# Ledger of designs, part 3: VH-VL binders against Protein DJ-1 homolog C (DJ1C)

Target 1, 167 residues: Protein DJ-1 homolog C (DJ1C), of Arabidopsis thaliana (Mouse-ear cress) (q8vy09r84to250)
Amino acid sequence: KKVLVPIGYGTEEIEAVVLVDVLRRAGADVTVASVEQKLEVEGSSGTRLLADVLISKCADQVYDLVALPGGMPGAVRLRDCEILEKIMKRQAEDKRLYGAISMAPAITLLPWGLLTRKRTTGHPAFFGKLPTFWAVKTNIQISGELTTSRGPGTSFQFALSLAEQLF

## First folded at step 4 (VH-VL; framework fv_inotuzumab)

Design J41 (from J01 with heavy chain T59N R62Q)
Fold by ESMFold2-Fast, scan of step 4:
Structure J41 (fold): chain C 167 residues (1-167), chain A 118 residues (1-118), chain B 112 residues (1-112)
Amino acid sequence: as target 1 above (167 residues)
Amino acid sequence: EVQLVQSGAEVKKPGASVKVSCKASGYTFTDYYIHWVRQAPGQGLEWIGGINPDSGYTNYRQKFQGRVTMTADTSTSTVYMELSSLRSEDTAVYYCARSDYYEGMDVWGQGTLVTVSS
Amino acid sequence: DVQVTQSPSSLSASVGDRVTITCRSSQSLVYSEGNTYLSWYLHKPGKAPQLLIYEVSNRFSGVPDRFSGSGSGTDFTLTISSLQPEDFATYYCMQSTYFPYTFGQGTKVEIK
């Protein structure tokens, strides 16, 4: 089972690290990809995160799951990555699993048009910016191939749900 | 005893506004979406728009955009639809209906006749 | 907007008859999850519409088993296996895969 976890400047450390740790413990082959020009990325709290590859190495790969951490400006960095946008749109078209936590649903997925008719949750501070008819105030929400969650405090629940869906 | 109860019939002049209420009871108000559907005399059913009472998010059919406003009051479990700049073509029975994401519109209000005439 | 067309616009039938009503959409109603959001409603004079079938073929709770739905993609059918007196009404299909939600024009089932 191949998983992609993209990171960028300002990615939320707890969300990214928990996703990688839990999914690897479950037996997934997790690739951490930087959307920046370097493998080393400074997270939202100043922690240095080291990616496995640059996102350009992932452009033509097929993943069983793509899971987006949040954070600010991390979610914006992910949103502005055209390679990642194409990967995510292909994921949705192929009905393959994808997930987003915290800021990522409202900031990253929504502009790409990936929330239409999806029951979606996200960070409380950005819930009101979700212009989806189906937005819900749950800690975790599964809607077909998309799983969303609220923030760092729900990171383990989010990662465990994705692992259960993947295996 | 899951039910939606609408406000009574309205008679309005062209150019006026009308506000119809839909009061929910017997279920958790924020677990379902509320839609508004109308039927003009001799015509079929027409979807106007809907609201998510939990988020307040709305979606309207384009022809009503700018004239329709849907709101929800969680404290009274009531949804409102206000239609402004009324025309004679707006004469219709207006229904509210609830839906879950996967099911259709399973519970309907009794309907509110809105008549627009001079 | 996604257009939904019903056929026929009206039909005459007797109690006990098998009645079929067709609904055609201008584009596929299959959403990304594989679900198809097409529902059927019965509307009687002086009453609110009532849900019969949701997601193409799922009969709503309390709806008699003589009502069934079938179809896929763009072509859908509502079947009443043995028409009863209370079934003389207007029937509507509705697509809710895409905004705006759209209803068919209606099919009136009349006494022969």
Scores: ipSAE 0.088, ipTM 0.653, lowest interface PAE 4.2, mean pLDDT 90

Design J42 (from J01 with heavy chain G50A)
Fold by ESMFold2-Fast, scan of step 4:
Structure J42 (fold): chain C 167 residues (1-167), chain A 118 residues (1-118), chain B 112 residues (1-112)
Amino acid sequence: as target 1 above (167 residues)
Amino acid sequence: EVQLVQSGAEVKKPGASVKVSCKASGYTFTDYYIHWVRQAPGQGLEWIGAINPDSGYTTYRRKFQGRVTMTADTSTSTVYMELSSLRSEDTAVYYCARSDYYEGMDVWGQGTLVTVSS
Amino acid sequence: DVQVTQSPSSLSASVGDRVTITCRSSQSLVYSEGNTYLSWYLHKPGKAPQLLIYEVSNRFSGVPDRFSGSGSGTDFTLTISSLQPEDFATYYCMQSTYFPYTFGQGTKVEIK
């Protein structure tokens, strides 16, 4: 089972690290990819995160799951990555699993049009951006191939839910 | 016609609670957020919070957290805002308003005057 | 909270005047490219507020052409090109990029 976890400047450390750790422990082949020009990125709280590869190495790969951490400006950095946008849109078209936590649903997925007709949760500060018909008050929300979650405090539950769906 | 109709004026003593209703008609109730906004005498508009009537999700301004509760009844297309532990500074006209996140708050209730006095 | 400040707090004008009201936020309201959640409202005593402009520059349906909005980032302007008798009111901007949503303090447009 192949999993992509993209990171960028200002990625939320707990969300990214918990995703990678839990999914690797579950037996997934997790690739951490930097959307920046180098492998090392500084997270939202100043922690240095080291990616396995640059996102350009992932452009033509197929993943069983792509899981997006949040954080500011991390979610914006992910949003502005054209390669990641193409990967995510292909993921949705192919009905393959994808997930987003915290700010990523509203900041990253919504602008890409990847929340259309999906029940979605997210960070309380950005919940009002989500379409009213589709926004839900849950710590974990599974809507078809999309799983969303609220923030760092729900990171473990989010990662475990994704692992359960993969296996 | 799309409209929001609120319950009538209330007079309460300090420490009491008040529950204001907002009945929606003319549109699909679960497709829009309902916000609550107040205006105290001589003051500007103040956002209190919002509810998603479809999911029941609520978000409140921090100063009202613990005192305000918003609920929605889809069978009657009605949103309620209950404010407890009332203080004199809660005297205000309370408005409900509809929005999606693109158009702003486009339809407003007529307002409910809540007076808190001893 | 994101602070929103309007200028001026009040102004006196005559019918036919061009009126401008400014709104400044304590941080950028740009959410993503093309999405800046700043709206303008007209409010009269005894009546509910009315939406005039949403997402900075989009005139709400039924709002007269004399109303226009502009701006970017932290600085926004509402313009009334030729003030009419029914336009004497208090105007509010509101940011909805961040929770909690915050209104400016209001600008009262009074008859001269």
Scores: ipSAE 0.007, ipTM 0.502, lowest interface PAE 10.3, mean pLDDT 88

Design J43 (from J01 with heavy chain H35N)
Fold by ESMFold2-Fast, scan of step 4:
Structure J43 (fold): chain C 167 residues (1-167), chain A 118 residues (1-118), chain B 112 residues (1-112)
Amino acid sequence: as target 1 above (167 residues)
Amino acid sequence: EVQLVQSGAEVKKPGASVKVSCKASGYTFTDYYINWVRQAPGQGLEWIGGINPDSGYTTYRRKFQGRVTMTADTSTSTVYMELSSLRSEDTAVYYCARSDYYEGMDVWGQGTLVTVSS
Amino acid sequence: DVQVTQSPSSLSASVGDRVTITCRSSQSLVYSEGNTYLSWYLHKPGKAPQLLIYEVSNRFSGVPDRFSGSGSGTDFTLTISSLQPEDFATYYCMQSTYFPYTFGQGTKVEIK
């Protein structure tokens, strides 16, 4: 089972690290990919995170799951990565699992058009960006291929839900 | 009783703007999407766009982008649709309509006739 | 935009007749969760449209059981099993799977 976790400048550390740790413990082959020009990126709280590869190495790979951490400006960095956008749109088209936590649903997935008709939750500060008849105020929401969650405090529940769906 | 009540008929000159209101009652205002649909004389129904009253998120049909603005006032449970740079072909009955996750547009306002003439 | 086409554009019928109206979309309306967002509306001059059927085949509350919806993917049908005097109206289908939401052009059911 192959998983992609992209990171960039300002990625939320708890969200990224919990995703990687829980999914690897579940037996997934997790690739951490930097959307920046180098493998080391500074997270939203100043922690240095080291990716396995640059996102350019992932462009033609097929993943069973792509899980997006949030954080600011991390969610913006992910949004602005053309390679990641193409991977995510392909994921949705192929009906393969993808997930987003915290700011990623509203800041990253919404501009890419990947939330239409999907029941979604997200960070309380950005919940107001989500469409009402699809938006829910739950800690975890599964809507077909997409799983969303609120923030750092729900990171473990989010990762466990994804692991259960993957296996 | 669940209902949507719209403002009254308007007569405007070409180039003017019109702002139509839609007041909701009998349900939790922020739980439902509000759509705007129009029907020009002798024409079919046309979806203009919609608004999420809780978030303020809007989606407009491309032909109206730049001319239409939808807003929601949660304190009065009222949605507004403003259409600018009016043309004669904007003469139509304008409806607001509520929708949820599954059931199409289940509650409709009574309609507002907007007439654009010289 | 997803195009929605109704057939026929108009028909003449008598009270008691079985009436069938079809709706075809340019793309499949099946959402990733397997749900299909296709609804049917009845519209009379001077009145607001009213919802008859939602999500292809679910009759809205209070709608008489003579109205039924069926179909899948791109082809959908509204059937009125025994036309009543109040059923002479224009019928519209609408897809709401994709933005922008699009209506069919309408089917006018006229007295024969």
Scores: ipSAE 0.012, ipTM 0.568, lowest interface PAE 7.6, mean pLDDT 89

Design J45 (from J01 with heavy chain H35S)
Fold by ESMFold2-Fast, scan of step 4:
Structure J45 (fold): chain C 167 residues (1-167), chain A 118 residues (1-118), chain B 112 residues (1-112)
Amino acid sequence: as target 1 above (167 residues)
Amino acid sequence: EVQLVQSGAEVKKPGASVKVSCKASGYTFTDYYISWVRQAPGQGLEWIGGINPDSGYTTYRRKFQGRVTMTADTSTSTVYMELSSLRSEDTAVYYCARSDYYEGMDVWGQGTLVTVSS
Amino acid sequence: DVQVTQSPSSLSASVGDRVTITCRSSQSLVYSEGNTYLSWYLHKPGKAPQLLIYEVSNRFSGVPDRFSGSGSGTDFTLTISSLQPEDFATYYCMQSTYFPYTFGQGTKVEIK
């Protein structure tokens, strides 16, 4: 099972690391891709994260799951990556699994139009920006191929749910 | 000017269906939720349900479940509410209203009187 | 369903009076992020309802400053500090924290 976890400047460390760790332990082939110009990315709390590849190496790959960490400005960096946007839109169109945690649902997925007909949770500080019919209070929400979750405190539950859906 | 304009008054027999339209203008149609609210003679306001025009997803109050259908046409910026198996108790003025997540129902249609009589 | 109860059902007032209307919900309207989705509407016969106050205390654009909202949790109040002739109407509170959205029964403000 192939999984993509993109990271950028300001990515939330706990969310990214928990996703990668849990999914690799479950037996997934996880690729960490930088949306920046370098493999080394500074996270939202100043931690240095090292990606496996630049996102440009992923443009033509098919993933069984793409999971987006949040963080600020990490979610904005992911939103502004045209390659990642194309990958995610293809993922949704093909009805392949994708997920987003914390800031990513409202900041990254909503502008791309990828929350349509999806019940969605996210970070409390940005939750009210989600469409009224789609906003739910849950720590984790599965809506078809999309799984969303609230933040660093729900990262383990989020990753475990994705692993369960993948296997 | 932001407006919601509804179709005209309807008179129906018990057991018939009615379909009321609500045409939006002056804003991005898919950015706002549309609710339907009615007021029967001598009664208060009652929320029927609503639709997200971007997704087409609907939520209905339980008492109308199975009788009400809401749809949205993005090409004409129009929301429809169809109510079937009409009863005399369904006689009311029906309103559509837009809302965002925070600002409540800020713009309302002018209302459509639906009369159900034999 | 979350029940919303208004009091009083009606009141008589004169121009210049201070008017207070209360709204009580059967459960807390505080959403998990701390926001409270309670709004107030003015309704006159033959016209569509008009939004006055949203999220408890925020006055909608163009609404006169004599209208104010307050409250928290389950207890909410709409105050009109100095009643004007155009304010004789029925007032409704509405909760939109939970589906289905629910209105109070209405409070009719009548000329004394």
Scores: ipSAE 0.008, ipTM 0.505, lowest interface PAE 8.7, mean pLDDT 87

Design J47 (from J01 with heavy chain G50S)
Fold by ESMFold2-Fast, scan of step 4:
Structure J47 (fold): chain C 167 residues (1-167), chain A 118 residues (1-118), chain B 112 residues (1-112)
Amino acid sequence: as target 1 above (167 residues)
Amino acid sequence: EVQLVQSGAEVKKPGASVKVSCKASGYTFTDYYIHWVRQAPGQGLEWIGSINPDSGYTTYRRKFQGRVTMTADTSTSTVYMELSSLRSEDTAVYYCARSDYYEGMDVWGQGTLVTVSS
Amino acid sequence: DVQVTQSPSSLSASVGDRVTITCRSSQSLVYSEGNTYLSWYLHKPGKAPQLLIYEVSNRFSGVPDRFSGSGSGTDFTLTISSLQPEDFATYYCMQSTYFPYTFGQGTKVEIK
């Protein structure tokens, strides 16, 4: 099972690290990809994260799951990555699993149009940006191939839910 | 009153393009999807695609991909559907319709007849 | 694409008759949260389609109670308990669980 976890400057460390660690422990082949010009990324709390590859190496790969961490400005960095946007749109079109936690649903997926027909949760501070009709205030929300979650405090639950769906 | 009002009938030659408008009123334009559905003479209803007016994100049925473009103008609460490289089999009444995710297509435009003939 | 097939393609009926139209999908329409996105529409020539039933069994506002929907998974039914003159029309089911949305071919209800 192949998984992509993209990171950028300002990515929330707990969300990214928990996703990678839990999914790898579950037996997934996890690739951490930087959307920046270099493999080293400073997270939202100042921790340095080291990606496995640059996102440009992932453009032609098919993943069973793409899981987006949040954080600011990390969610904005992911949003502004054209390569990642194309990967995520292909994921949705092919009916393959994708997930987003914290700021990522409202800041990254919503502008890409990838919350269409999906019940969605997200970070309390950005919940008001989600479409009112399908916004839900749950810690974990599974809506078809999309799983969303609230923030660092729900990261372990989010990662475990994704692992359960993969296997 | 919630309503969708479409532009008038069009007659086009094969190879031309047509752009149909759908103006929404009486509700928050960005809270609902707009779909385009057509019916050719003697045929059933066929879904063409949809647009999220808030994000501009579009989904098209594969057979129309490359020929159809949907756009939304939030300042005028209007959705447009442009269909290019017209063929005689594109002759149909084209409808716009509003949907909430759970409620189906609850409000429909009056329809626009597009005739493609040489 | 998910295929949707209606049965019958046409039927003849009289006012007061009970009419049953069936709709079958090529795969289950149950979404991961358990909801099933199958709706029914009434269509008359020269008019726009009208929503009758959404999510299998929920009557849209203003729709008479003689219309009811039922079913699960891949098999769905629209029932008109006592046909009225205004009910002579073509009926369509539509699945919206999966993109692309797909309509059945239609069932024409004609005067006997």
Scores: ipSAE 0.007, ipTM 0.519, lowest interface PAE 10.9, mean pLDDT 88

Design J50 (from J01 with light chain T97D)
Fold by ESMFold2-Fast, scan of step 4:
Structure J50 (fold): chain C 167 residues (1-167), chain A 118 residues (1-118), chain B 112 residues (1-112)
Amino acid sequence: as target 1 above (167 residues)
Amino acid sequence: EVQLVQSGAEVKKPGASVKVSCKASGYTFTDYYIHWVRQAPGQGLEWIGGINPDSGYTTYRRKFQGRVTMTADTSTSTVYMELSSLRSEDTAVYYCARSDYYEGMDVWGQGTLVTVSS
Amino acid sequence: DVQVTQSPSSLSASVGDRVTITCRSSQSLVYSEGNTYLSWYLHKPGKAPQLLIYEVSNRFSGVPDRFSGSGSGTDFTLTISSLQPEDFATYYCMQSDYFPYTFGQGTKVEIK
């Protein structure tokens, strides 16, 4: 099972690291891809995160799951990545799993039109920005192929849910 | 007691607008969605749209797009539905209803009869 | 729009009868994990509708256990195992998987 976890400048460390660790321990082949110009990116708390590849090497790959961490400006960096947007839209069109935590539902998925008819949760500070009146205040929300979650404090539950859906 | 209480019956002429209120009590207003559903004489239930009182975000059935506006006033725990350019086929009982995460509409207002004269 | 069709449109029954109402959607309502947002309502003239069943088979709080829901995909059923006097009403199913939310046309349960 192949998983993509993209990271960028300002990605939330706990969300990214928990996603990668839990999914790898579950037996997934996880690729960490930088949406920046280099493999090393600075997370939202100043931690140096090292990606496996640049996102440009993922453009034509098919993933069983794409999971988006949040953080600011990380969610904005992911939103502005044209390659990642195309991967995510293909994921939704093919009815393959995708997920987003914290800032990512409102900041990244919403502008791409990937929350239409989806019940979603997200970071409490950005809950009011969610596009659909189906926004819910749960710690984790599964809506078809999309799983969303609130933030760093729900990261383990989010990653575990994705692992359960993948296997 | 969890309740939704609606404003009283309205009689309007074609082309007018009507604004119906739905006042919530007994629960945290911003934790639930409010929907509007109508029933024309001799017909079934029809979903008009809904609002998230926390965000103010609305979703409307396309046939009402441009004619319906839903708003929420958190200070009074009241949702409003305004329907403009009224036609005779808009004559119906209008209900507000609360829903939660499971999308079940569990608490309903008593209904407001809106009559649009010929 | 997702079309929801109920059958029958009306039926006559006596107290104690088993009543079955069917609801069919024009497309599958199943999410990938099997979550399906189909609910059933009881409606009487002059009163607001009342929720009976949500997510296909879950009885709402306080709803008698004579009411049960079942189904998957496109075909759903509401069953009343032993009809009571207060159960003579019109029943509606509603799908909320897709916007717009759509109701069936209703099934009127009348006294024989």
Scores: ipSAE 0.013, ipTM 0.538, lowest interface PAE 7.4, mean pLDDT 87

Design J51 (from J01 with light chain Y98E)
Fold by ESMFold2-Fast, scan of step 4:
Structure J51 (fold): chain C 167 residues (1-167), chain A 118 residues (1-118), chain B 112 residues (1-112)
Amino acid sequence: as target 1 above (167 residues)
Amino acid sequence: EVQLVQSGAEVKKPGASVKVSCKASGYTFTDYYIHWVRQAPGQGLEWIGGINPDSGYTTYRRKFQGRVTMTADTSTSTVYMELSSLRSEDTAVYYCARSDYYEGMDVWGQGTLVTVSS
Amino acid sequence: DVQVTQSPSSLSASVGDRVTITCRSSQSLVYSEGNTYLSWYLHKPGKAPQLLIYEVSNRFSGVPDRFSGSGSGTDFTLTISSLQPEDFATYYCMQSTEFPYTFGQGTKVEIK
């Protein structure tokens, strides 16, 4: 089972690290990809995160799951990555799993048009940006291929839910 | 048994308001959306709007914006639709219906006749 | 708003007939991820509407296999392969790709 976890400048460390650790412990082949020019990125709290590859190496790969951490400006960095946008849109069109936590639903997925008719949760600070009819206040929300979650405090639940769906 | 049960028929004068209830049972109330659809005599079905009972968030057809209010009470598993400033053209059978993300509107209330006449 | 038009508005048929009802939308109903949110309903006088088909071609649980849906983009059809006595009713298509949700005007299937 192949998983992609993209990171960028300002990615939320707890969300990224928990995703990678839980999914690897579940037996997934997790690739951490930087959307920046370097493998090393600084997270939202100043922690240095080291990616396995640059996102450019992932453009032609097929993943069973793509899981987006949040954080600011990390969610903006992911949003502005054209390669990642194409991977995510292909993921949705092919009915393959994808997920987003915290800032990522409202800041990253919403501009890409990947939340229409999807029941979604996200960070409380950005709830007003979610498609309001479809927004929910749950800690974890599964809507077809998309799983969303609220923030660092729900990271473990989010990662476990994705692992359960993947296996 | 999954069902939606609506309140009884109403007769109102022009300018009044009406509030119709829709009580859900047999499923987790907050897992589905509730829509309101009406049918005027001799006309087809018209979608009015819907509510997400989990969040309380609503969406309405533009022509009803400002006149319709939908609310959900999770303690009683009941959705309400209130329509104000009633006109004779609002005479119709009003249905509530639940939906999920993919299956369309799979469970419907029995309908509530609202008659607006002077 | 997305307009939905059905044809014909009414038809007369006999038990055992193959019946086809068409639904056309003013713009493509394909959501950006490739899903198409078009459903079909059966409505009998004095009863609530019943879901028959969702997402173009998926038969809802308990719906007889004589009902089938097909189509793509802007053109959709509901087919009843062998009309039964209980099938005399009005049929509606509905798009739920865009808000507001919109219904076709209905097709009344009457006894010949």
Scores: ipSAE 0.033, ipTM 0.620, lowest interface PAE 5.7, mean pLDDT 90

Design J52 (from J01 with light chain F99W)
Fold by ESMFold2-Fast, scan of step 4:
Structure J52 (fold): chain C 167 residues (1-167), chain A 118 residues (1-118), chain B 112 residues (1-112)
Amino acid sequence: as target 1 above (167 residues)
Amino acid sequence: EVQLVQSGAEVKKPGASVKVSCKASGYTFTDYYIHWVRQAPGQGLEWIGGINPDSGYTTYRRKFQGRVTMTADTSTSTVYMELSSLRSEDTAVYYCARSDYYEGMDVWGQGTLVTVSS
Amino acid sequence: DVQVTQSPSSLSASVGDRVTITCRSSQSLVYSEGNTYLSWYLHKPGKAPQLLIYEVSNRFSGVPDRFSGSGSGTDFTLTISSLQPEDFATYYCMQSTYWPYTFGQGTKVEIK
């Protein structure tokens, strides 16, 4: 089972690290890809995160799951990555799993048109800003191929839910 | 007291448009969705669509797509529903209703009768 | 669209009777940590609808305890344990698990 976890400058460390660690412990082949020009990125709290590859190496690969961490400006960096946008749209078209936590549903997925008719949750500060009636106040939300979650405090539940869906 | 108050009855000719208002009071306007539901004479309740007043995002039943527009004015805590290209089949009592995602529609406006006749 | 069908379309009853109204959905309404978004409404001519039951079995504030909701998945029931004069009305179930929200066709409870 192949999983992509993209990271960029300002990615939320707890969300990214918990996703990678839990999914690897569950037996997934997790690739951490930088959307920046370098493998090393500084997270939202100043921690240095080292990716396995640049996102350019992932453009033509098929993943069983793509899971987006949040953070600011991390979610914006992910949103502005054209390669990642194409990968995510392909996930949705092929009915393959994808997920987003915290800032990523509202900041990254929404502008790409990947929340239409999907029940979603996200960071509490942005719950009312999710432009959908299908926004929910739960810690975890599964809507077909899409799983969303609230923030760092729900990261472990989010990762476990994705692992359960993958295996 | 939590309350939704709608504008008064309207009589329109076929092909006209109607705009019904729904003014909220007694709660934080942006914390709840507002839905529009109608009942034509002798018919059941029909969900038209709704609006998230905080974001302005709207969802419409496909049958009304292209004819209905919902808007929210946060400065006056008022939601509007405009229905265009009116037909005789649009004659109905139109209700606005507040919901939280979990609870269902707990507060309703008094209803607005819209009559479409030649 | 998710279809919601009520049974019966109408019934005649006397004060004190137990009344049961059934609601069936074309697909499971189970969602989000097992929550099920099905609600019941009372509607009288000339008045706005009133919420009775939300999330299958939760009685809304101020609703008399003679009203109860039950069910799971695709099959749901509203029960009035002892019908009162004020209960003669039309009852609607509504699903809000899936877009668009859909109402049942209504069940009219009439006096015998």
Scores: ipSAE 0.007, ipTM 0.540, lowest interface PAE 8.5, mean pLDDT 88

